VH-VL binders against Peptidoglycan editing factor PgeF (pgeF). Designs and how they scored, part 39

Target 1, 264 residues: Peptidoglycan editing factor PgeF (pgeF), of Synechocystis sp. (p74606)
Amino acid sequence: MTMGDDLWGWQNINGSPYLTCALLAPWPHAFFTRAFYPQLPEQLITYLDPQGKAFRVKQVHGDVTLTATEIGQTPLAPDSTHPPADGIISDAPHQGVWVASADCTPVLIGDLIGKRVAAIHAGWRGTKARIVPKTIDKFLALGSELKDLRVALGPAIAGEVYQVDPWVALEVGQSVQAVQKLATEEQQWDHLSTMVNPPVLPDAEPEKYRLDVRRINQLQLLELGFAQEQIAVAPHCTFQMEELFFSYRRTHTKEVQWSGIVSY
Below, E stands for the ipSAE of ESMFold2; O stands for the ipSAE of OpenDDE; V2 stands for 0.75 times the mean of E and O plus 0.25 times the DockQ between their complexes.

## First folded at step 16 (VH-VL; framework fv_canakinumab)

Design u4 (from q5 with heavy chain R100L; at its last look DockQ between E and O 0.87; V2 from the best seeds 0.00; counts 0 for: pae E 2.2 > 2)
Fold by OpenDDE, look of step 16:
Structure u4 (fold): chain C 264 residues (1-264), chain A 122 residues (1-122), chain B 107 residues (1-107)
Amino acid sequence: as target 1 above (264 residues)
Amino acid sequence: QVQLVESGGGVVQPGRSLRLSCAASGFTFSSYTMNWVRQAPGKGLEWVAIIWYDGSEKYYADSVKGRFTISRDNSKNTLYLQMNGLRAEDTAVYYCARDLGYPEDTNYFDIWGQGTLVTVSS
Amino acid sequence: EIVLTQSPDFQSVTPKEKVTITCRASQSISSYLHWYQQKPDQSPKLLIKYASQSFSGVPSRFSGSGSGTDFTLTINSLEAEDAAAYYCHQSYSLPLTFGPGTKVDIK
């Protein structure tokens, strides 16, 4: 059973809307919308924590998550002022960690006891590479306990409208351990297509499929031992809700919205 | 040395098909998004098509959509452009160009081939 | 699509003179504007990336500026070898587009 609409609420700053999740209520956080473009995390953080420091990385659709401290110690990406990574974990109070996305899944995490927070950019490639599980592992290594973590999967392109090639759907699906353990690809396809709230849907176009990247991330979290109540999945689709969100699949432009969470 | 070499150009009649190839060397081909850009005689540059580093996505200019197909074989370090239903206005030098960017990102073209001429005439 | 325009179309200049070429985008493209040089019977070569960053090996007399919709390529003290066509290119959105080009001749 998924935690859906009741956990998600709209806020606004000067009439501009942004999305929050009840699971992350203990932390200032926001899934900002296109209304805040082109503001950057350094500006946006002032709305969440006036004394907060913003941290971001050069997103590369990989599986690396850096702590705020490690960001300052990691070589910069080419043609960038930030190191390459796709996840950030805070390691002190008043640190705002941020990821940018259009159709990719922004993930925010809060630790109720350890007080660390995280922001993760999880596109299909990062998801395939299990960036969220790897980030959870890093939380645990830093002293967090799984039961204390709360995860919110923010606005992203919905499975119903995200058309991909078969090999992409299968490879991303295989990132779920239960799927990987199935003996044949046929069995894997069947499982991915017939399970409750299936992450892979048929497409009207031959040799195409629809992929729910958020569902895959949810399945990965459940396999780690997360309870359903620890995970919130936003029902909002960046592709379909053009009045609120940018979508690369829709417009093929470089506009993004920022998602951030601040530690205390 | 980093190098791109186009081949497959020639003279063809309207309605015919032609397949261009671009051989890459001196770099990890599979790590780079690739493009085709063409230039009609005495005219400017026109982007034709792009393909992601892993072939997961392809996009085309409206002028060639439905007629041209971009593809790649990373095991052979080769980029292709299948051109069907050729028209006189497709006459141009066709360049392959390397896009220096991360996945799902488009940046600048830092490496260009020498180009191959395609002439479509009756 | 994003339309790029260039000015001037053609420029004939004396060596050692300053050359200025402008590129305008139909909408904001941030800094995703690049400049290429193409000499006769040669492939295009990258000069400036991201509006103002010189590409490796490019002479210091070449520089770029601008952001949003208006961009400028400057050749400070034109050399004879700089006779070429110059194109701006945007990578902000698909379809990728080029300016119509500016031809620079030497008097």
Scores: ipSAE 0.784, ipTM 0.901, lowest interface PAE 0.6, mean pLDDT 95
Fold by ESMFold2, look of step 16:
Structure u4 (fold): chain C 264 residues (1-264), chain A 122 residues (1-122), chain B 107 residues (1-107)
Amino acid sequence: as target 1 above (264 residues)
Amino acid sequence: QVQLVESGGGVVQPGRSLRLSCAASGFTFSSYTMNWVRQAPGKGLEWVAIIWYDGSEKYYADSVKGRFTISRDNSKNTLYLQMNGLRAEDTAVYYCARDLGYPEDTNYFDIWGQGTLVTVSS
Amino acid sequence: EIVLTQSPDFQSVTPKEKVTITCRASQSISSYLHWYQQKPDQSPKLLIKYASQSFSGVPSRFSGSGSGTDFTLTINSLEAEDAAAYYCHQSYSLPLTFGPGTKVDIK
């Protein structure tokens, strides 16, 4: 696969496929598929950097991102060997940062100049709470510049199949500044449903909507000042692509795939 | 003291409706996922329904799907079970149970109520 | 739906002897299996979480083991107050399910 053909490339290890993004080519990274289950980040990192150390957190669908150093300084989550958070930023070379998903959006970020990388677990709750913008703010506070960041939004449940209650669609949509500034909820609904590539779609079932969480995260990044060329959005749907991905909405079981990126 | 107290049980005829309540005290109710579990006289435990801590998603056992509705009011620290179309096989003690489960991460039940008896008989 | 089976259905055991109860899942549930005790006319109480972790305040004579599909609850020296029904519960997959129970009585 080449940089000029497609942002998203399929790779293979011993017959097991995984996905990479051209925007993140400078860093060893992967959006692994179900084919790698039940391997964990501590094993998976050896495919990316045999000398790397894997960092992960207990994901709680929140808005907290920790540096690799802060992970060692943060109290563990109940019944877990990891602290509670939903994002990780590297702070030294050879650190792999990892998130698990089974419909929620895995977000990988690289800083071309500052060398920091991040992984974020962005479900609708974290997206409503603006975990991605908060993580970008943390990059900036650490000395990164926005123009140097590259962001990949990985395989997740597609908006076309993600049925939600109206209050979920509206409250997640209100996390976009342009929507929140509108005077009435009716104007907010109209904006969310009629903009180009709308993040909110109708559902055949009364009192239900469909929500594109990746699109909302993309809108949040654009409002921060990212150029389109700095953001890649995977077209892959974890729900519809059963052969490649686990989906909690499809099966209601706990299997996940892992996505990770390694600093240098 | 952490406590769950069920109420609203009673004797009803088949086809009728009944609403159970579970009052929570001594903990932050809105931080916890909640479940209903039932036990027919002389029988084992049967899971009935779950609702996430923020009310965003609800799931049901096949035996009650379409007839029962779980709900919660976090401002009143109360869990509900609306039971419609009651049948003889719904006769049971109904327990509410606390679960720290997050979406996609269901867990064990660390606190149980005392139960409320529902009898469906003509 | 994940079916849990338990063995035995019933056992009558001499005090101070060892009790073993097994639970088998119809498919792998990793370690998302929990054990509850229910004494006559009482609500269930959590004993063991995540297959092998003792819950707070549970006597040390209770222990659990296993992963995947096969799980065991052990009472190493039965006491009179341990006469109860014991249930396994899987939290791996919706719908959540319980085993049918094992009744333990004192001889």
Scores: ipSAE 0.628, ipTM 0.850, lowest interface PAE 2.2, mean pLDDT 94
ESMFold2 (binder alone), look of step 16: mean pLDDT 93; pTM 0.952

Design u5 (from q5 with heavy chain G101S; at its last look DockQ between E and O 0.88; V2 from the best seeds 0.00; counts 0 for: pae E 2.9 > 2)
Fold by ESMFold2, look of step 16:
Structure u5 (fold): chain C 264 residues (1-264), chain A 122 residues (1-122), chain B 107 residues (1-107)
Amino acid sequence: as target 1 above (264 residues)
Amino acid sequence: QVQLVESGGGVVQPGRSLRLSCAASGFTFSSYTMNWVRQAPGKGLEWVAIIWYDGSEKYYADSVKGRFTISRDNSKNTLYLQMNGLRAEDTAVYYCARDRSYPEDTNYFDIWGQGTLVTVSS
Amino acid sequence: EIVLTQSPDFQSVTPKEKVTITCRASQSISSYLHWYQQKPDQSPKLLIKYASQSFSGVPSRFSGSGSGTDFTLTINSLEAEDAAAYYCHQSYSLPLTFGPGTKVDIK
C-alpha cells in the first residue's frame, strides 16, 4: 500500500464516515465529513472525549494561533461569539481544539511528550502568511521539541483542481524560503513548477495556474526541520469528493466540515 | 464620514463601452469586499459583481459574464466596473455597495452609493 | 442559483396597521437573509441583517423573523414615511440574489 493509504483510515458513527490519521493515534481526533453537518464542535467532541471541552475561534484567514487560555482573554470578532484567529493550541488536558473547512487545509498537530495539541485553518492567505510555521514556533516557545511533533494535513482542495491567478500562486510559493531567496521571479516560477511533486501546475485557461496549498504547507514544515515521517498529507480532495465533503469552490455556499483533536 | 460615490454613467449606443468608478472615503477601503448592484428603471435590484478586498477573486452574474470586469485600486480607494458590449437590457442605475463580510466571504451590504445611471439606446 | 420570491408584490395599507412581507428561498440559506428599504428616488438602506437583527438606527416597528427557507419582515404600526419598496437578499451562496421586491403604499 502507498504511504498515504497506510496512514489514513475511515471510521464510522451510525453510518456517518470520518477520517483519522495514524500519526495522531495517541490523541482522539477526527477529520469529520459533511455527514455530520450541522453538528458543532460542542456536540462533536462527545464522540472523541465525553469529558472534553471544545474550543474554537472565528476564522479570518489570518496567521494568528491562540492558546485555549488566550481565547478567553481575546476580544470577540464582530458579529461573533468567538475571538478572531485561525489556529488553537491546547494548554490543559481534555481540551478539544477545532477548525472548520470547505477547501482550506485543516491541520492537526500532536506533541508526543509535551501533550499539547493544535488545530489550524490554513487557506492560501494563511499559508502565504506562514500560519503553520508560526504555530510551530509557538509550540517551541511553550517547551515542545520539534522531534516530538506529529502533523496531519487533512482533506482540502487538491492542487489539480485549484485554479488561481498567477500572483496568488507566486506569492504563496514565495512563502517557502528556498523560493523567496531566488534572485528572479523567473527562477521562482521555474523552481515551483519543476521540483518533485510541484506545488504549482499549469491550467488550460490562459493567465491561470493551479496551486497545491497542502504541498506548500508540507514544504514549509520540511524547511523547519521536520522529517518526512512526522508529516502526513491526506490525498482526499474536498472539491472532487462531493459525496463526502463540502467545497466552497464547488458550490460557493457556507456549509463546512469540522476537524478536531483532543489533548490528554 | 463613510461614503461611496459612483460616477461614469451616461447615454451610449448598443455595443459600446463605459467605465464606472466608485470613490470610497471615511473607512479602510482595502479591508472590505465590494459589490456592484444595478436596478433597471421601474424594476428590482440585481446583483452584478463582487471582488474580494485584495482583488484576489472576482465573480459575476451570468447576464454580464465575459462583458463586464470588476476591479479595484486600493491605493486610490476606488472600485471600477468596465462595461463592454453594452446592450439595451444593461440600462440601469448602478450602485456600489460595501460588503460587511470577512475575507473570502459574502454578507449584507451596509453602505451604498447614490448610484450612476447608464442608458443604452440607439 | 438561489431564487428568492416575495409576497405580496404590492400592499396598500392604512396608517398604524400591521404590514407583513414574506420571502421564500428555493433552498435553505440558514439565516443569511437581509432586508432593505428603498424609498422613491433613493438608494437602498439596510433594515434587518441575519433574518432578525435590526441594523443601527432602524425604528423598532421593523422586525424580521425566520430561518432556512421562510422569512418575514413585519412593520408593526405603519407610518407614512414607510411607503417604499422592500427587498430580501441572500448572501449564503454566489451568485448573490435579491427578491423581486414588495411595494408598500399608504391608503
Scores: ipSAE 0.525, ipTM 0.816, lowest interface PAE 2.9, mean pLDDT 94
Fold by OpenDDE, look of step 16:
Structure u5 (fold): chain C 264 residues (1-264), chain A 122 residues (1-122), chain B 107 residues (1-107)
Amino acid sequence: as target 1 above (264 residues)
Amino acid sequence: QVQLVESGGGVVQPGRSLRLSCAASGFTFSSYTMNWVRQAPGKGLEWVAIIWYDGSEKYYADSVKGRFTISRDNSKNTLYLQMNGLRAEDTAVYYCARDRSYPEDTNYFDIWGQGTLVTVSS
Amino acid sequence: EIVLTQSPDFQSVTPKEKVTITCRASQSISSYLHWYQQKPDQSPKLLIKYASQSFSGVPSRFSGSGSGTDFTLTINSLEAEDAAAYYCHQSYSLPLTFGPGTKVDIK
């Protein structure tokens, strides 16, 4: 059963909307919208936890996830005040972890028992590199159990409108183990295009395809043993819903929205 | 020594095609987004095109869209600009410039070539 | 597109004097504004990145300031070798755009 719109709800701060997910109800969290630009996590955290400390990283479209503690121990990225990474895991109460995105997939994770939370930036490159599975592995290494994790994939560019080159679609698709096990690229294309809720769609333009990055992330999680009920995928498209979200593909600007979750 | 060297410029008639090359050395070419910037004689700088480090994305100025194609061969450490349907207003020195950025980001141009002159005249 | 304007277009200055060049963006570009120097018959060279950060090897007499829409390049004490054109550049949005340039001559 696909978890649909019933898991997603809109909240409001002083007339500005932000999105929440029922799976993450135990934790203060938010997928903020363009209405909150240009506020930063240090400001936004006050809306979720007045005692909270905000953590963020220099996102580089990689596969590295750092704990809050490791952030303070990792060298800074060039021309930045933050270390390079694309995921953050909390390791104490009242830690708000944050990622910025326009079209890329923001992922928030909560552990019902271990109480750790995470924020992950999963663009197609990070997704290809399996940043979400790698972050899950880190959860497990820290003592979490898979059954206790809840994952929300937030607003991102929808597969229906995300045009990519064939090699991008295939490489990202191959990050799914079931796809990689297929003997030929032809079989891989067929699988990616014909499965239920296919992550790869045809495009009207020759030699182009549509890629659903959130679907790929969902497939990766399912392969790890997640139940469908543990995963929520937002139906919201950052490209199509311009009144609420920034989209790089649409405007080619550096504006982003922040997604965050706070541990307790 | 970090270096960019443009080549392929020359004199061509309107409507003709020309292909520019930029040879990179002294750095990991495949890690950097690259740009073409041109400068008409006695005029200012004009951005022409950008290509991501892995070639996954390309963008063009409106003035050259549909006529110019930016590409790269990371195995050869070379950036290209295929120019079709050349016009008199395309006359300029063409520079390749390295973008100091991470993937899907655009920042400043820290390294420039010496440029190659393209003259379009009847 | 984001349009950059510069002021002045031209400036003739005596050595050791202070030079100020302004760049204005048609909309906010945060700090994604960079300055380049281009001497006659040379390629452009990066001077200032992100509005106020000096690039490696750039003399201390060069400095940048500003954010949002208004930016300034300052040459605290002009040297003869500073005769050049100066361009601002925004990387906040595609298409990338340059200012029209400011030419600085030495008296």
Scores: ipSAE 0.830, ipTM 0.914, lowest interface PAE 0.6, mean pLDDT 95
ESMFold2 (binder alone), look of step 16: mean pLDDT 93; pTM 0.953

## First folded at step 17 (VH-VL; framework fv_canakinumab)

Design w1 (from q5 with light chain L94I; at its last look DockQ between E and O 0.79; V2 from the best seeds 0.72)
Fold by ESMFold2, look of step 17:
Structure w1 (fold): chain C 264 residues (1-264), chain A 122 residues (1-122), chain B 107 residues (1-107)
Amino acid sequence: as target 1 above (264 residues)
Amino acid sequence: QVQLVESGGGVVQPGRSLRLSCAASGFTFSSYTMNWVRQAPGKGLEWVAIIWYDGSEKYYADSVKGRFTISRDNSKNTLYLQMNGLRAEDTAVYYCARDRGYPEDTNYFDIWGQGTLVTVSS
Amino acid sequence: EIVLTQSPDFQSVTPKEKVTITCRASQSISSYLHWYQQKPDQSPKLLIKYASQSFSGVPSRFSGSGSGTDFTLTINSLEAEDAAAYYCHQSYSIPLTFGPGTKVDIK
């Protein structure tokens, strides 16, 4: 296997940049940037698959993933034209599944053999609730095998700038089973802060920590039995890279970028 | 049945502190983001502070940042506003309001309390 | 910070006349604009959400329109009970802001 290759590639449409991941090369996909605002998935999918139909949900920072069929069977969220969920799995060809983000982790998944794809919105609340492992369980229930799955964790707020309260850092960290099983909170903090590439970092402000949500999701996937080479983690920070991404933490406005993947 | 009731207002000297409470009833308080909004006598509405449904994030108007602290106790269905370093300009009726925003989102205020008067006089 | 302005500041209106109140935002807020009524000695009450959607129990004579930066509240046929102050509110961005209000009196 070639190690050290850059898995992340910049593409453009009419000078507007978007990001792709080599692990997902078999599927049309994109982590779009702010340059595509205000286009919606119904427009964006035409760049990926002119035959494709876009599916999206009303994201509620929860742990529910729906199939494309289940979207049509699920009651709409209040004040929305979409049902509440934070992940979508395709169940037929030419289905584009989409999530919006502005700091939360967009996760795209492809099944090399079963052909299903997924998009997940994984903020700290959904990560604490283990939305990614629950979505993997749903792939398996639909007939997928772990060895065939490829996962890309896209641009999100970086742990080095994501200040949170201690209880948030600890409770999200406890979503990693190896952490949760430790006997005391002191041991849990120590593990989270001293492991290689720690998901929890100190903050200069008393009563604050920094949390790497992408790293927590990566740890959850590794615990499920994924090999390192099945997982790609984008190094891009939505907060720090203002020219490319909207960030809710930076501006407190509602603009988002979209990430999507299309089944074949 | 759905109700918000503010309390803790009163007359206070400049520089002193006061703690407001907002008691919620008739709904699942822990499911909702909450706001404080104030209104000086004869003036318009001014947003003061917001706290997410689970207490994870708090934000303040510039006019009160560093002096006021919003908090909540979901086990007591109560929202709080700790007001330190009070000034004459803080004289107002203070309302608590229920936000219909999703997590990390803000929206319209569908339920308001009756308000509690804070008077800061030298 | 997103500044909201309202026009007019004050309007004295004969019963059954149409009232039009405008709210303008200093930048686009999409449809995240809401209207409240505050009668004398009462707390505010929600009338219109998302620029144009009536809240539960609001009389049909109240309507809203607009998106982006320009918004309008209309009272199609004023009732005596509608004498109040009216405020627009944007929920698009923190800090949240209100317009300065429009007072509507009965002539």
Scores: ipSAE 0.690, ipTM 0.874, lowest interface PAE 1.9, mean pLDDT 94
Fold by OpenDDE, look of step 17:
Formats: structure tokens, C-alpha cells, sequence
Structure w1 (fold): chain C 264 residues (1-264), chain A 122 residues (1-122), chain B 107 residues (1-107)
């Protein structure tokens, strides 16, 4: 069991469930479920803040996080009405920042003092590229303090069922500094597989592994100096809980759920 | 100039194997998801397989699953299709096509090769 | 899988006339529908992306519309060079699928 498992609760809007995290209680926020498809952030924001403005980006599985202001200043992605990025940080009150995901890890952040919030799309590629640490660095650059940040890692595909190639598991694992510092790949594999709540698990198929992307993100945060109580990791698996979540690995379709948080 | 050139087609007997290649030029091959699409003589287009830009994921049509293997060598700017256990119904012109999707996304095919003919006959 | 159907299968059209081809999906695919043109002994070429966006270099007489399950490709004024097969394609889900095609001939 990971820290924060008891911090998660279900809410309801007109019979449709969505998930919240107690660590983010100061801010209107939601990890929405498939029940809200195909509503977009522009509609969903009304459930969280009637005065709120929704911000989203064209997710490209990268490591770029933009402020709400920067979104308006950044060139649009090809074939899109939004700039390319995978993270958003608010910079004024009543800004709802949103990311879409199926199996990828949605991350919501709130600053208790600085009042900024963030939404991050952290798939294995973004995680490998350390998008969450980079976003945290941006918070700090904007005047936030690490101790005041609260992070919630939302529903995503669980490590137990996320099959990947060995090189993916290793490269994502190597995004953890402690792993990168190990002298040999063998030592790295051993560490990733034997630590408490290991992010890499064996697979029944030869030369396949199971990868816990949320665990990797958690490890990255801990290395930055986050206390365990500042981080909540959802136990919910988008692949296994098909009644509540879309999963690309399961159905290979375009459906996603939205996760958002609104600033004060 | 952006270009895809297929090769490796030919005439083979049922049950045999064949390996197709697609050479890419004029663009950063490693940044694009690639597909194989085939067309039987006088018939329509049929998607065969897809491989992510970094080779991290592969998917196949049910008609070829377990028999065909899509792969790529980004250092050589080449896409491959290993076809095992060939059947008469695999007879087709095989096209490689570039996908304009972002990672873990599928979009449209903006670039196509000229195709290479595979004929499976006894 | 998502099944695409097209109508009609074949059209013989006089130059300068309007041509309409429809594509229907077995389930909603939002706007992830694309159109390709294939002339005899040639590779397919992209015409329309995401239901209604013209691809670069495509003549203005070609247009696309629709969303969800019903889509239309329109050639406003048919030119002789437009004799070809036209295919719709969905990228909403894997397996990726194509329509059966519509052949357009010139009278």
C-alpha cells in the first residue's frame, strides 16, 4: 500500500462519479471518469468553479509545462487549437488547468501558500523526461516553496498490468537519480525490482516487464525532497476498472478522462 | 524530398516467408510512427500493422497477427515487415505509410511509398 | 473493429458536375476520418484529414464534412484528372480501417 491510499474519495455529479484527493482539498479539483465523456474542460470547469476559465494544451508526451499566460503566447501545435505541452501551471485566480489521460498518469499539484496549481500529463515518456520534477522546478522559480506543495497522482494503468519492453522499463527507471547513479544495468534492474513497492515487476512473457509509472513519479518527487505525506498516489487502475475509466491499452480507442484543478 | 521506398516483394509459395523493407528519406524517420497497408489486386486498402516512432509499441490486423512482425531500425531509416506463414490471401501490393500522429496517437497517413508486390501462389 | 462503409460503390460522372461520396462508421469516431485518392497504378494520396481539413496541395474543389458516424467527400466540379478511387479511413481506434472505396469514372 502506498502513502495516501486513504486520502482518496468518490464524489458525484448527477449520478456520475469522480475522484478527489484529500491532499488537494483546498482546491476544487477532480479526476473525472468515463461517465463524463465526451465533455471537455470548458464544460467540466463549471462543475468546479462557475467563474473559472479552463486551460488545456495539446499533449505530446513531452516534458514542457506552460503557465496559463504562456499558453496564450506559444504557437499552436500542428492541426490543433492549443500549443504543445504536457503540463500547465496557473498564474491567476479562477484558472482551471486540465490534462487528459487514459492510462497515463494525471498529476495535480496545489501550492498552499503561493496559490498556484498545476495539471501534468505524465506518461512513461514524460516521466522518463522528468516532467514532474521540471514542473516543480518551475514552481520554485515562480516563488513557491517545496514544503507548501501537495501532489496527487491520479488514476492510471497499474504497474501490475502495464506490460512494456525491457528497454522502456530500464529507461524510465533510469529517470530516478538513485538508479542512474548505479554502476551497472544489472544493479539498476536489481534496485528497480527489489525496492519497497518496486516500480518494475516481472512478466509472464519472456523479455517483458511490468512498469509502475506512478511509482517512478513518486520516487522522482521523493528525490526532490518531498515528504511522503505531501504525495498521494491513487490506487485506482484505469485498465482494470473499466466501469470507471478508459484505457488505451485495453481498447486502443481515443476516449480519455479529464483531470483538473482550479486556483483561488 | 520526403520519400518512402518499399522493396522485398516477389513471388513465394504458401507457407514461406518474406521480408519487406521500406527506406525513408527526406525527413527525421525516428520521429514518426509508421504503418504497413496492403491492397489485394483489384481490391481496397487494408491496414496491416503499426509501429510507434521509437518501436515501443506494435499493433497488427487480426488477419496477420501471429504471422507478421513489424519492426524498424531508426539508425538506418528503415521500416520492416517480416511475413511468415504466407497465404494466398496475403497477395497484395504492400505500402509503407507515414503516420502524422504524436506519440501514442494515430492520425492520418500523409506520405506513402510506391508499394511492393507480394504474390503468394503455389 | 470499426467498420466503414461507402456509398456509392461506383459513379460515372460528366466533367464539371458535382460528386458526393459518403462514408459511414459503425460507431462514432468523432472527427478521426480521413479521405484518400488513388489513381490507377498509383499510391494513395491524402485529400482530407480530420473530416474537413484539406491537405496541402489539394485543389479547392475537394472538401469534406461530417462528424460522429456520417461523413461526406465532395468534389464541387469534377475534373477529368479526378477519375480515381476514393477511400475513407478511421484512426479513432486500432485496428485502423478503411472504407471499401468509391470508384469515380469520367463519362
Amino acid sequence: as target 1 above (264 residues)
Amino acid sequence: QVQLVESGGGVVQPGRSLRLSCAASGFTFSSYTMNWVRQAPGKGLEWVAIIWYDGSEKYYADSVKGRFTISRDNSKNTLYLQMNGLRAEDTAVYYCARDRGYPEDTNYFDIWGQGTLVTVSS
Amino acid sequence: EIVLTQSPDFQSVTPKEKVTITCRASQSISSYLHWYQQKPDQSPKLLIKYASQSFSGVPSRFSGSGSGTDFTLTINSLEAEDAAAYYCHQSYSIPLTFGPGTKVDIK
Scores: ipSAE 0.865, ipTM 0.927, lowest interface PAE 0.6, mean pLDDT 96
ESMFold2 (binder alone), look of step 17: mean pLDDT 94; pTM 0.960
ESMFold2, look of step 18: ipSAE 0.675; ipTM 0.873
ESMFold2 (binder alone), look of step 18: mean pLDDT 94; pTM 0.960
OpenDDE, look of step 18: ipSAE 0.712; ipTM 0.874

